# VH-VL binders against q8ixk2r445to577: the designs that were tried, part 291

Target 1, 133 residues: q8ixk2r445to577
Amino acid sequence: FFGMLQNKGLTDYCFDYNPPDENQIVGHQVILYLCHGMGQNQFFEYTSQKEIRYNTHQPEGCIAVEAGMDTLIMHLCEETAPENQKFILQEDGSLFHEQSKKCVQAARKESSDSFVPLLRDCTNSDHQKWFFK

## First folded at step 14 (VH-VL)

Design v50 (framework fv_recaticimab)
Fold by ESMFold2-Fast, scan of step 14:
Structure v50 (fold): chain C 133 residues (1-133), chain A 119 residues (1-119), chain B 112 residues (1-112)
Amino acid sequence: as target 1 above (133 residues)
Amino acid sequence: QVQLVQSGAEVKKPGASVKVSCKASGYTFTDYYMHWVRQAPGQGLEWMGYIKPNSGYTKYHQNFQDRVTMTRDTSISTAYMELSRLRSDDTAVYYCARSKHYGSGFDIWGQGTTVTVSS
Amino acid sequence: DIVMSQSPSSLSASVGDRVTITCKSSQSLLYSSNNKNYLAWYQQKPGKSPKLLIYWASTRESGVPDRFSGSGSGTDFTLTISSLQPEDFATYYCQQYWSYPTFGQGTKLEIK
């Protein structure tokens, strides 16, 4: 699957990666932003290794969650996907992070219109349901 | 066994377009990026851009963004690079080369296509 | 763009010599999470396409003779040919793949 990764509950929002420096794409947090399909910052690839890849850079970035954290950050993709980069996109739209046993949920950051994907206990909420557009 | 075979030499007038092909064999075409790199006579290597054969996504170096188009045909494992509005300083050997998505260098290169832009 | 600078631009050597070529990047190519440097070395003979020699700064590509070795980390890298052979006279390029690929200007290795 390749496209915009949109939230079912927060219906106008998509995964978005907009690092401050195009030459250093790793280490920054993945955010949610209004789905627009422009600027290539919202285009991701879901792979057979269960990776979510940032599809506009070489070498490719892969979304990861550090142990004990709940934020999604950009790492470099490896030849063999490490456990912290594996997400199971299920038929019901749940995005399950294997290493933590948590689900990706759309959540508000800093009480503004800034939103981020965060790991939370799996609840079957529409805010935990994702699909490629 | 793994090969990239490019189309033959081209001679073009200034203002024309050229389209170079690169046929892959011996590996799964969609598992690797395809890059285009050129080399002017007596000069070094200059990266032009890449295409992801699986999705068709392209990224071009800013120096070529307004004149280059990269495409592919997965049914025949072939990548294409078209450069328009040719100038005399576009005279170069044009190479295709593959890389892994996680970065590993360009391990396989085509033999090169000489493009000459002159009268 | 990350700028790659090679030194020297050319050098003359004899068969059996130890030869070193250096490459400097305008920013670090070391990724701390995997401890790898995103740097490759290529050999190009006249009229031929470039050939990958070294990737990850120090890993030799399959089939490349063991007289070729890469070293360095961060911003400073070296390609060494421990005992030069007649077939090694060529132009050598370093290349970063931390971001969009950029090459050094090349080092031409000529017979003395």
Scores: ipSAE 0.563, ipTM 0.867, lowest interface PAE 2.2, mean pLDDT 91

Design v6 (framework fv_recaticimab)
Fold by ESMFold2-Fast, scan of step 14:
Structure v6 (fold): chain C 133 residues (1-133), chain A 119 residues (1-119), chain B 112 residues (1-112)
Amino acid sequence: as target 1 above (133 residues)
Amino acid sequence: QVQLVQSGAEVKKPGASVKVSCKASGYTFTDYYMHWVRQAPGQGLEWMGYIKPNSGYTKYHQNFQDRVTMTRDTSISTAYMELSRLRSDDTAVYYCARQKHYGSGFDYWGQGTTVTVSS
Amino acid sequence: DIVMSQSPSSLSASVGDRVTITCKSSQSLLYSSNNKNYLAWYQQKPGKSPKLLIYWASTRESGVPDRFSGSGSGTDFTLTISSLQPEDFATYYCQQYWSYPTFGQGTKLEIK
């Protein structure tokens, strides 16, 4: 399944990735931005390997969370998805990061009015519920 | 088993358009990106762009962005590359080649389509 | 664009010779997470399409003779043919696939 990955609690916000350099997509943080419906930097694919793929680069980007971190970072997709790139999208909309056993939550970026997806302890909050549009 | 078969040679006048096809067989067409690469006589390989067959998403090199259109028809496992407003320096062999989504070498290439632009 | 620089542009050699071709990239092609270099080598004979020889800088494609080997990491890469055969006279290209593809200018391997 593919589309814009939108938050249930922050109704107008979608996953967004716009790296400053198209030739170096690795290592920057995935953000949340107002859903614009144009695809592009907000177009993601959820795969049978439990990956969230960034559709607008080749090689494709795959969202990952590094050990001990809570931020979602862009990595390159691999032939076999590594554990840090695996997310379970539950029927209730929760997005569970298998390696850390935490859920993706829409949150305010520290000292800012901007929003980002972060790993947090799993709750039943609408800020932890996601769906493809 | 895996094959990419391209359409035949074309001779065009300056200002015309050409549309080259690339028919895939022996694998699941939507599992691989399809790239287009050209080679002018006596020159090296020049990447033009790609299409992701399962979504139709395209990315073109800046040098071709205003003149190239890449499409596909999943029902017949065929990719197309159309180049418009042809110039004499567009004379080249045009290749299609497949690539895995995670990046890899282009393991299969079409046989090439010679496009000659002459007045 | 990531720039690929290949040397030499042409090389004459005899059957049985050891041949080396070098390729340099304008930025590192090494992905630290999987320790792979996003670099491929191709062989092209006159009138034919390129044929993949090596990917991930050092992995031989299925069916490619073991006399072909790739080495290097980061920005500097080498293709080696350990004992040249008559069918090996061709043009060789390196290519990065770290981002949108770019090729080296090619090395033409000719009979001495």
Scores: ipSAE 0.684, ipTM 0.889, lowest interface PAE 1.4, mean pLDDT 92

Design v7 (framework fv_recaticimab)
Fold by ESMFold2-Fast, scan of step 14:
Structure v7 (fold): chain C 133 residues (1-133), chain A 119 residues (1-119), chain B 112 residues (1-112)
Amino acid sequence: as target 1 above (133 residues)
Amino acid sequence: QVQLVQSGAEVKKPGASVKVSCKASGYTFTDYYMHWVRQAPGQGLEWMGYIKPNSGYTKYHQNFQDRVTMTRDTSISTAYMELSRLRSDDTAVYYCARSKHYGSAFDYWGQGTTVTVSS
Amino acid sequence: DIVMSQSPSSLSASVGDRVTITCKSSQSLLYSSNNKNYLAWYQQKPGKSPKLLIYWASTRESGVPDRFSGSGSGTDFTLTISSLQPEDFATYYCQQYWSYPTFGQGTKLEIK
């Protein structure tokens, strides 16, 4: 699948990645931002290797979660996807991070009115349901 | 250096389809988005959609969703825009234009292809 | 879609004049994450393709004369030509690339 990865519960919000320096695309947190068709910063590919690729840059970035963390961070893609970069997009829209056994949830960032995707225990909440648009 | 060369003028009847080509040279074709923009005689610019050449992913403006198809052939660095079920108000100059990212300005444009739709 | 409105729709000017063209967007084009305005200005001469003049609201494209300048932020933007030259008579368009690209209706700059 290609496109904007949109939240079912937080309907107007999409995965968004815009690093401060386009010469270094890795190491920064993925955020959620209003889906206004902003394209590149919200353009992702879901691959057969269960990766969520940020196709804006060469080499391509892949969303990952580091051990013990709950935030989604941009890493460089590898020829064989490491376990921390694998997300299972299920038929119900859940985005399951197999290594941690947790689901990606749209959540409010502490002490702010901004939103970010975080790993949380899996529930049937619409805030854990995602689709490509 | 960077160049976008488009196919020649077309004259079509209402209801027909037209396919315009845009051949890129002077850069890595798959590293840039390719957009299509049209301009009716004496009117402004109207964005139709884009294709990401490395994947083939396309995004079309809602006004063209059911009539436009954008494709590419990476072996010859060429993008295509096909518009079906032509109407007289589709008479326009059609441009291809590249952007570094989807969210960036169009730094290079093709020379334009005139499409005339008349009885 | 984001609506772009230009003013004036046309103007007549003489060589050496200072010319100002205004562009308004229906919503903010300022992205807080990178502090950039997603606004470009293009010049189009009769029978020719548009040519990029300014991007990020105020950054001049390489090779564009310094008499061209862009300013503004958020929803209000201006293109200024400090001393008009004969080759500057053209139609000018503003364009947002915050979302799906949309253009202003153009400002035709005519001699006299």
Scores: ipSAE 0.007, ipTM 0.584, lowest interface PAE 10.8, mean pLDDT 86

Design v8 (framework fv_recaticimab)
Fold by ESMFold2-Fast, scan of step 14:
Structure v8 (fold): chain C 133 residues (1-133), chain A 119 residues (1-119), chain B 112 residues (1-112)
Amino acid sequence: as target 1 above (133 residues)
Amino acid sequence: QVQLVQSGAEVKKPGASVKVSCKASGYTFTDYYMHWVRQAPGQGLEWMGYIKPNSGYTKYHQNFQDRVTMTRDTSISTAYMELSRLRSDDTAVYYCARSKHYGSSFDYWGQGTTVTVSS
Amino acid sequence: DIVMSQSPSSLSASVGDRVTITCKSSQSLLYSSNNKNYLAWYQQKPGKSPKLLIYWASTRESGVPDRFSGSGSGTDFTLTISSLQPEDFATYYCQQYWSYPTFGQGTKLEIK
């Protein structure tokens, strides 16, 4: 699968990656933003290695979560996907981070109106359901 | 056995277009990137771009962006590279090569397709 | 583009010699998060396609003889052939894959 990775509960929001410096693609947090349908910063690919790849820039990035953290950050993809970059997209739309045993949830940043994907205990909430568009 | 088999040699006049094919076998075509690299006579290697067969996504080097088109047909595990508005300095051997990851090590290469552009 | 510079452009050697080829990049190819250098080495014989020898600067590709070794980090890299064999006379290329792939100019290894 490839396309815009949209949230079922937070209607019209998609995974988005807009690094402050286009020459440094890694190290920043993945955000959620209004789906625009044009690809670019919202174009992702789900691979057979269970990676979520950011396809719009060179070098290519892969979403990762570091041990003990709950934020999704951009790392460089590796030839063999490390465990912190593996997400299982399940039939019900949940996006399960295998290493942490948690699910990706659309959430509001505490002090703002902006939204981000975060790891949370798995529930049947629509805010934890994702699909490619 | 992994193989990349390219189409045969081409002789073209300046201004023409050439389309080179690369047929993959021995692995899952959509699991690997396909890159195109050329080599002018007596010169080094020059990367032109890649295609991700799974999605059809392409990335071209800016030197070729206005003249190159990369496509694929997943039903026959074949990638294509078309170069238009040929010049004499496009005379080269054109290779396809695969990688597990973007621009990473190219573990298998096609045999090469010689394209000669002359009047 | 990242510029890759190889030296020497050519060298003459005899079977059994130890051969060293160097490669320099215009910027660091080391990614601190995974501690990997985004550099590969290829061998090309006349009329044939390049063959991968080394990736991640020092990892030997399966089936490549152990007389071939890669070393270095950051901007300076070396390919060593410990005891040259007749089949090793070829042109060698380094390649970075930190950004858009670029190759060195090549080093032609000829019989003395």
Scores: ipSAE 0.008, ipTM 0.621, lowest interface PAE 9.6, mean pLDDT 87

Design v9 (framework fv_recaticimab)
Fold by ESMFold2-Fast, scan of step 14:
Structure v9 (fold): chain C 133 residues (1-133), chain A 119 residues (1-119), chain B 112 residues (1-112)
Amino acid sequence: as target 1 above (133 residues)
Amino acid sequence: QVQLVQSGAEVKKPGASVKVSCKASGYTFTDYYMHWVRQAPGQGLEWMGYIKPNSGYTKYHQNFQDRVTMTRDTSISTAYMELSRLRSDDTAVYYCARSKHYGSHFDYWGQGTTVTVSS
Amino acid sequence: DIVMSQSPSSLSASVGDRVTITCKSSQSLLYSSNNKNYLAWYQQKPGKSPKLLIYWASTRESGVPDRFSGSGSGTDFTLTISSLQPEDFATYYCQQYWSYPTFGQGTKLEIK
């Protein structure tokens, strides 16, 4: 799958990655933003290794969650996908993070009015349902 | 055995376009990225961009964005690089080279295609 | 772009000699999360395409003789040929793949 990764509960919001500058492509938090389909910042690839890949940089970025954290951070992709970079897109639309055993949920970012994807205990909420558009 | 076989040498006039092909064999074409790198006489190696054969996604270096187009045909495991509005300083050997997704180190290279731009 | 600088620009040595070539990057190529240096070394013989020798700064490509070794981390890297052979006449290039690929200017090795 290749496209905009949209939230079912926040119906107009998509995964978005806007690195602050070209010298620091990795290490920043993935955000949610109004789906616009323009440019490359909202276009992700879901791979057979269960990676969510950012295609606009070389080497390519892969979304990861560090142990003990709940934020999705852009990391460099690795030869063998590490457990912290594996997300199972399930039949019901849930994105299940294997290492933490939690699901990706659309949530409001603390200290701002921005939205971000965060790891939360898995529920049947539409805010935890994602699809490629 | 893995091979990348490129099309033959080209001589072009300024303002023309050139299209170089790179035919892959000995591996699954869609499992590797295909990059294009050129080498001008007496200069270093210069990366131009890549294509992901499984999706067709391309990324070009900003120096080439307005003049380069990279495509592929998965049915014949062939990648293409077209450079338009040629100038004399585009005279170079053009290489295709493959990489795995985890890094752009190039384990196999084509033999190179010499492109000469002269009036 | 990350700038890669090689030294020396040229080098002559006898068969059996130990040779070192250095490569410096304008930015660190070490990714702390995986402890890998995004640095490769290539050999290019006259009229031929480049051939991968080393990747991840120190991992030897399959089929490359063990006389070739890579070392270094961060911004300073070295390619060593422990005992020169006649077939090692070539130009050697370092390449970073931390960002969009960039190459050093090359080091021309002539065996006396």
Scores: ipSAE 0.145, ipTM 0.758, lowest interface PAE 4.9, mean pLDDT 89

Design w1 (framework fv_axatilimab)
Fold by ESMFold2-Fast, scan of step 14:
Structure w1 (fold): chain C 133 residues (1-133), chain A 120 residues (1-120), chain B 107 residues (1-107)
Amino acid sequence: as target 1 above (133 residues)
Amino acid sequence: EVTLKESGPALVKPTQTLTLTCTFSGFSLSTHGVGVGWIRQPPGKALEWLANIYWRDHKYYNPSLKNRLTISKDTSKNQVVLTMTNMDPVDTATYYCARIPYGDYYFDYWGQGTMVTVSS
Amino acid sequence: DIQMTQSPSSLSASVGDRVTITCLASQDISDFLAWYQQKPGKAPKLLIYEASNLESGVPSRFSGSGSGTDYTLTISSLQPEDFATYYCQQHDNRPLTFGGGTKVEIK
């Protein structure tokens, strides 16, 4: 699967990666932003290794969650995907992070109008359901 | 700044179709992420969600009112229209339209409501 | 559909009292709960969204808390303008559902 990765609960919000510095394309947090339908910073690929890959810039990035953290961070992809970069896209649309045993949820950044994907205990929330468009 | 106002008939006969118009100002449905929904409240009872429409013409309906509801928008006129077919006395309620911010499902600004009575 | 149960259905209170209203969801709604205030003959007004976020312009005496299935609206020191009916709404799953309301009236 590939395309814009959209949330079922937040109408028209997509995974979005927009690094502030072209010299440091990895190490920053993945966000959610209004879907623009043009790919680019919202274009992701779900691989056979269970990676969510960002290849708009080189080197290619893979979404990861550090142990004990709940934020999704862009890391360098590896020849063999490490456990912290593996997400199982389930039939119901949930994204299950294998290492933490938690699900990716669309969440508000405190009392702001900004949204981010975060790891949360798995529920049947529409905000934990994702699909490629 | 943000205002919404409902308009439509105050009296409807059983089996007729109800058409309500929401006219708003202070925001546009050409703005990314914004939506408008319809909610009703029978006298002395709780709020019931009916339908939502969003800036990219995404539409959602309450399944319990399946096939009775149609929601549409006219972005240039700042209007959202709800139609409800086969009206019954149990549909007597105050009907509200309300703004939805940022593609979510909660309502941050509400119209004053319009009372619709269904009787012969 | 997610059922929202509010308790109590009504309560009597005096100015200055601490008021607590509870909302119970029939399933985990992941903090996606809003609270509205409705005065007689008026439209509802948003107070709180996503369980604990205070809407701009709403007095700080209003607060929301809770997680999972159990949520609470608290008014720390009731004012005369706070006598109203309060509704919770889950904004987690379609169809959107509201609680039955809690009427806060003068003691």
Scores: ipSAE 0.621, ipTM 0.868, lowest interface PAE 1.6, mean pLDDT 90

Design w10 (framework fv_axatilimab)
Fold by ESMFold2-Fast, scan of step 14:
Structure w10 (fold): chain C 133 residues (1-133), chain A 120 residues (1-120), chain B 107 residues (1-107)
Amino acid sequence: as target 1 above (133 residues)
Amino acid sequence: EVTLKESGPALVKPTQTLTLTCTFSGFSLSTHGVGVGWIRQPPGKALEWLANIYWRDHKYYNPSLKNRLTISKDTSKNQVVLTMTNMDPVDTATYYCARIPYGDYYFDYWGQGTMVTVSS
Amino acid sequence: DIQMTQSPSSLSASVGDRVTITCLASQDISDYLAWYQQKPGKAPKLLIYDASNLESGVPSRFSGSGSGTDYTLTISSLQPEDFATYYCQQHDNRPLTFGGGTKVEIK
């Protein structure tokens, strides 16, 4: 699938990646932001290897979670997807992170209008349900 | 400061349609993430959510009442309108409108409420 | 729909008491729980959102805790203005649902 990856629980919030330096696309946290419908920094590809790929800048980035962490960060894509970059988009809309056995959940940062995707124990929460628009 | 105020009829007969208006100040429904919802409370009973509307005209309804409810907004007037058809005595309640911050589903500022009695 | 069960339905307390109110969800709501205070004849007032975040302007004697399906509102030292009915609300799934309320009465 391709498109804007939108949360069922948060009204009109999408995965968003806008690194502070266009020449350094890796190492920064993926955020959630108001869906603008224009693709660009909110356009992601879900691959057959179960990657969530960011193709707006080169080299292509793949979302990953480091061992022991709960934040989604942009990594360099590899020929064969490592376990920390694999997210199973399940039939119920959950994004299951294989390595941690946890699900991606929309969560608030300290600022009331700042949201991020985080790994949490899997639940039937609408904030853990995602779809491509 | 944020304020909301409900207005509408105090008395409605069974089978009639109820129209309630929420007029607010201190925020705009053109602001990203912001919404307004309607909640009711029958005398001596718990709160029941009815409907939400958000800045981009996203609308959500309580499924148990969805076929009876319509929510709309006039962003330029700072107003949200709820319409409920086929009123019944069990719909007697105080009706509140409340602000929703940033695309969420909790209510941070509430209107004073307006009592609607449904009787013949 | 997610059912929210509050306990107790009412309690009697004195000024200075520590009061604890429980809210149970029929499924895991991932910390998306809010608490409201309602005085007779008045609109509800938000106290807490996301289970433990204190709303601006709410006294620090109010605190929220819990996770999963089991959540608690605590008032560490009850004041005269705290006699009210308290409601929990899950803000995880639509339809949004509220608990039945807990009335905190003067002893």
Scores: ipSAE 0.552, ipTM 0.863, lowest interface PAE 1.9, mean pLDDT 90

Design w11 (framework fv_axatilimab)
Fold by ESMFold2-Fast, scan of step 14:
Structure w11 (fold): chain C 133 residues (1-133), chain A 120 residues (1-120), chain B 107 residues (1-107)
Amino acid sequence: as target 1 above (133 residues)
Amino acid sequence: EVTLKESGPALVKPTQTLTLTCTFSGFSLSTHGVGVGWIRQPPGKALEWLANIYWRDHKYYNPSLKNRLTISKDTSKNQVVLTMTNMDPVDTATYYCARIPYGDYYFDYWGQGTMVTVSS
Amino acid sequence: DIQMTQSPSSLSASVGDRVTITCLASQDISDLLAWYQQKPGKAPKLLIYDASNLESGVPSRFSGSGSGTDYTLTISSLQPEDFATYYCQQHDNRPLTFGGGTKVEIK
């Protein structure tokens, strides 16, 4: 699948990768932002290896979660996807992070209007349901 | 200042269609992430969500009432309209429209409400 | 649908009292809970969203806490203007659902 990865619960919010340092395009946190429909920083590819790839910049990035963390960060893609980069997009729309056994949830940064995807215990939350547009 | 105001008939006969208009100021439905919802409250009872509409014309309905509800907007007039078909005495309630911030599902500013009585 | 159960349905309290109202969800709602205050004949007013975020302009004596299925609204020192009915609402899943309300009355 290709496209903008949109949240069911937060109306019109999409995965967005807009690193603050253009010279170091990996290692930064993935955010959620209003879907603009233009691709670019919101265009992702879901692969047969269960990766969420970002190829707007080079080198290509793959979304990962570091051990013990709940934030999604951009890593370098590997020839064989490591466990921390595998997300199972389930039939119900949940994004299941296989290594942690948690689901990706759209979450508000405390007391702000900024949103980020975070790993949380899997629930039937609309904020844990995602689809490509 | 954000304000919302409901308007529509105070009395509706059983089987008729109810049309309510929400007129608002201090915000626009052309603003990214903003929405307007409708909630009702029968006398002395709890709040019940009916429908939401958002800035890009995303519409959501309470499934228990979906076959009876239509929500629409006129962004240039700052209005949201709710239509409910086949009114029944059990639908007697105060109907509210309310603003939804940033694509979420909670309501930060509410209209004063309009009482709709359904009787013959 | 997610069922929201509030307890108690009513309580009597005096000015200066600490008041707690509980909201129980039939499933985990991921901290996505709002609290509203409604005075007789008036529209509801938002107090709290995302379980614990205080809405701008709401007095600091109001606070929200909880996680999973169990949530609490606390008024640390009840004031005369706080006598009202309070409603919780899950904003996790459609359809959106409200609790039955808790009426806070004077003793």
Scores: ipSAE 0.418, ipTM 0.828, lowest interface PAE 2.6, mean pLDDT 89

Design w12 (framework fv_axatilimab)
Fold by ESMFold2-Fast, scan of step 14:
Structure w12 (fold): chain C 133 residues (1-133), chain A 120 residues (1-120), chain B 107 residues (1-107)
Amino acid sequence: as target 1 above (133 residues)
Amino acid sequence: EVTLKESGPALVKPTQTLTLTCTFSGFSLSTHGVGVGWIRQPPGKALEWLANIYWRDHKYYNPSLKNRLTISKDTSKNQVVLTMTNMDPVDTATYYCARIPYGDYYFDYWGQGTMVTVSS
Amino acid sequence: DIQMTQSPSSLSASVGDRVTITCLASQDISDFLAWYQQKPGKAPKLLIYDASNLESGVPSRFSGSGSGTDYTLTISSLQPEDFATYYCQQYDNRPLTFGGGTKVEIK
């Protein structure tokens, strides 16, 4: 699958990656923002290796979660996907992070009206359901 | 600054179709993430959600009533319309429209409500 | 569907009292909960969203707390204008569901 990765519960919000420095595209948090339908910073690819790839800029980035953290950050892709970069997109729309055994959930960023994807205990929440469009 | 107002018939006969209009000001359904929903409340009973519509015509219905409900919008007129078919006396309630500020499902501004009585 | 159970269904209180209203969800709703105040003959008014965020213009005596399945609305010092029915609402999953309401009436 590829396209804009949208949340079922948070209507018309998409995975969005817009690093402040175009020359350093890794190391920043993935956010959720209103879907603009233009691809670009909201265009992601889900691979057979269970990666969520950001292909708009070079070098290619892969979404990862560091041990003990709950935020999704952009790392460099590797020839063999490490466990912290593997997400199982299930038929019900759940995005299960293998290393942590948690699910990706749309959440309000504390102290702001901004939204971000975070790891949370898996539930049947619409805010934990994702689809490409 | 944000206001919503419901309009429609006060009396509906059993089996007829109810049409309610929500007219609003202070915001637009051309704004990203904004929506309008319909909620009803039978006399002395709890609130029951009916349907939501969002800026890109995303529509959601209460599954228990989905075969009876249609929600639509006219962005240029700042109006949202709810249609409910096959009215029954148990559908007697005050019907509210309310704004949803982002793609989340809570309601921050409510209309005054319009009472609809279903009887012969 | 997620069932929302409020307790108590009604309570009697005096001005100055601390009032606590409970809302129990049939499953984890991840803080996607709002509280509304409704006075007789009037539309509901949003008090709290995301379980604990106070809506702009709502007096600071209102507060929300809880997580998972258990949530509470607290009024720290009840005022005459607070006598009303209070409703919780989950927006974790469709259909959106409301609690049965808690009527706060004068003693």
Scores: ipSAE 0.477, ipTM 0.842, lowest interface PAE 2.4, mean pLDDT 89

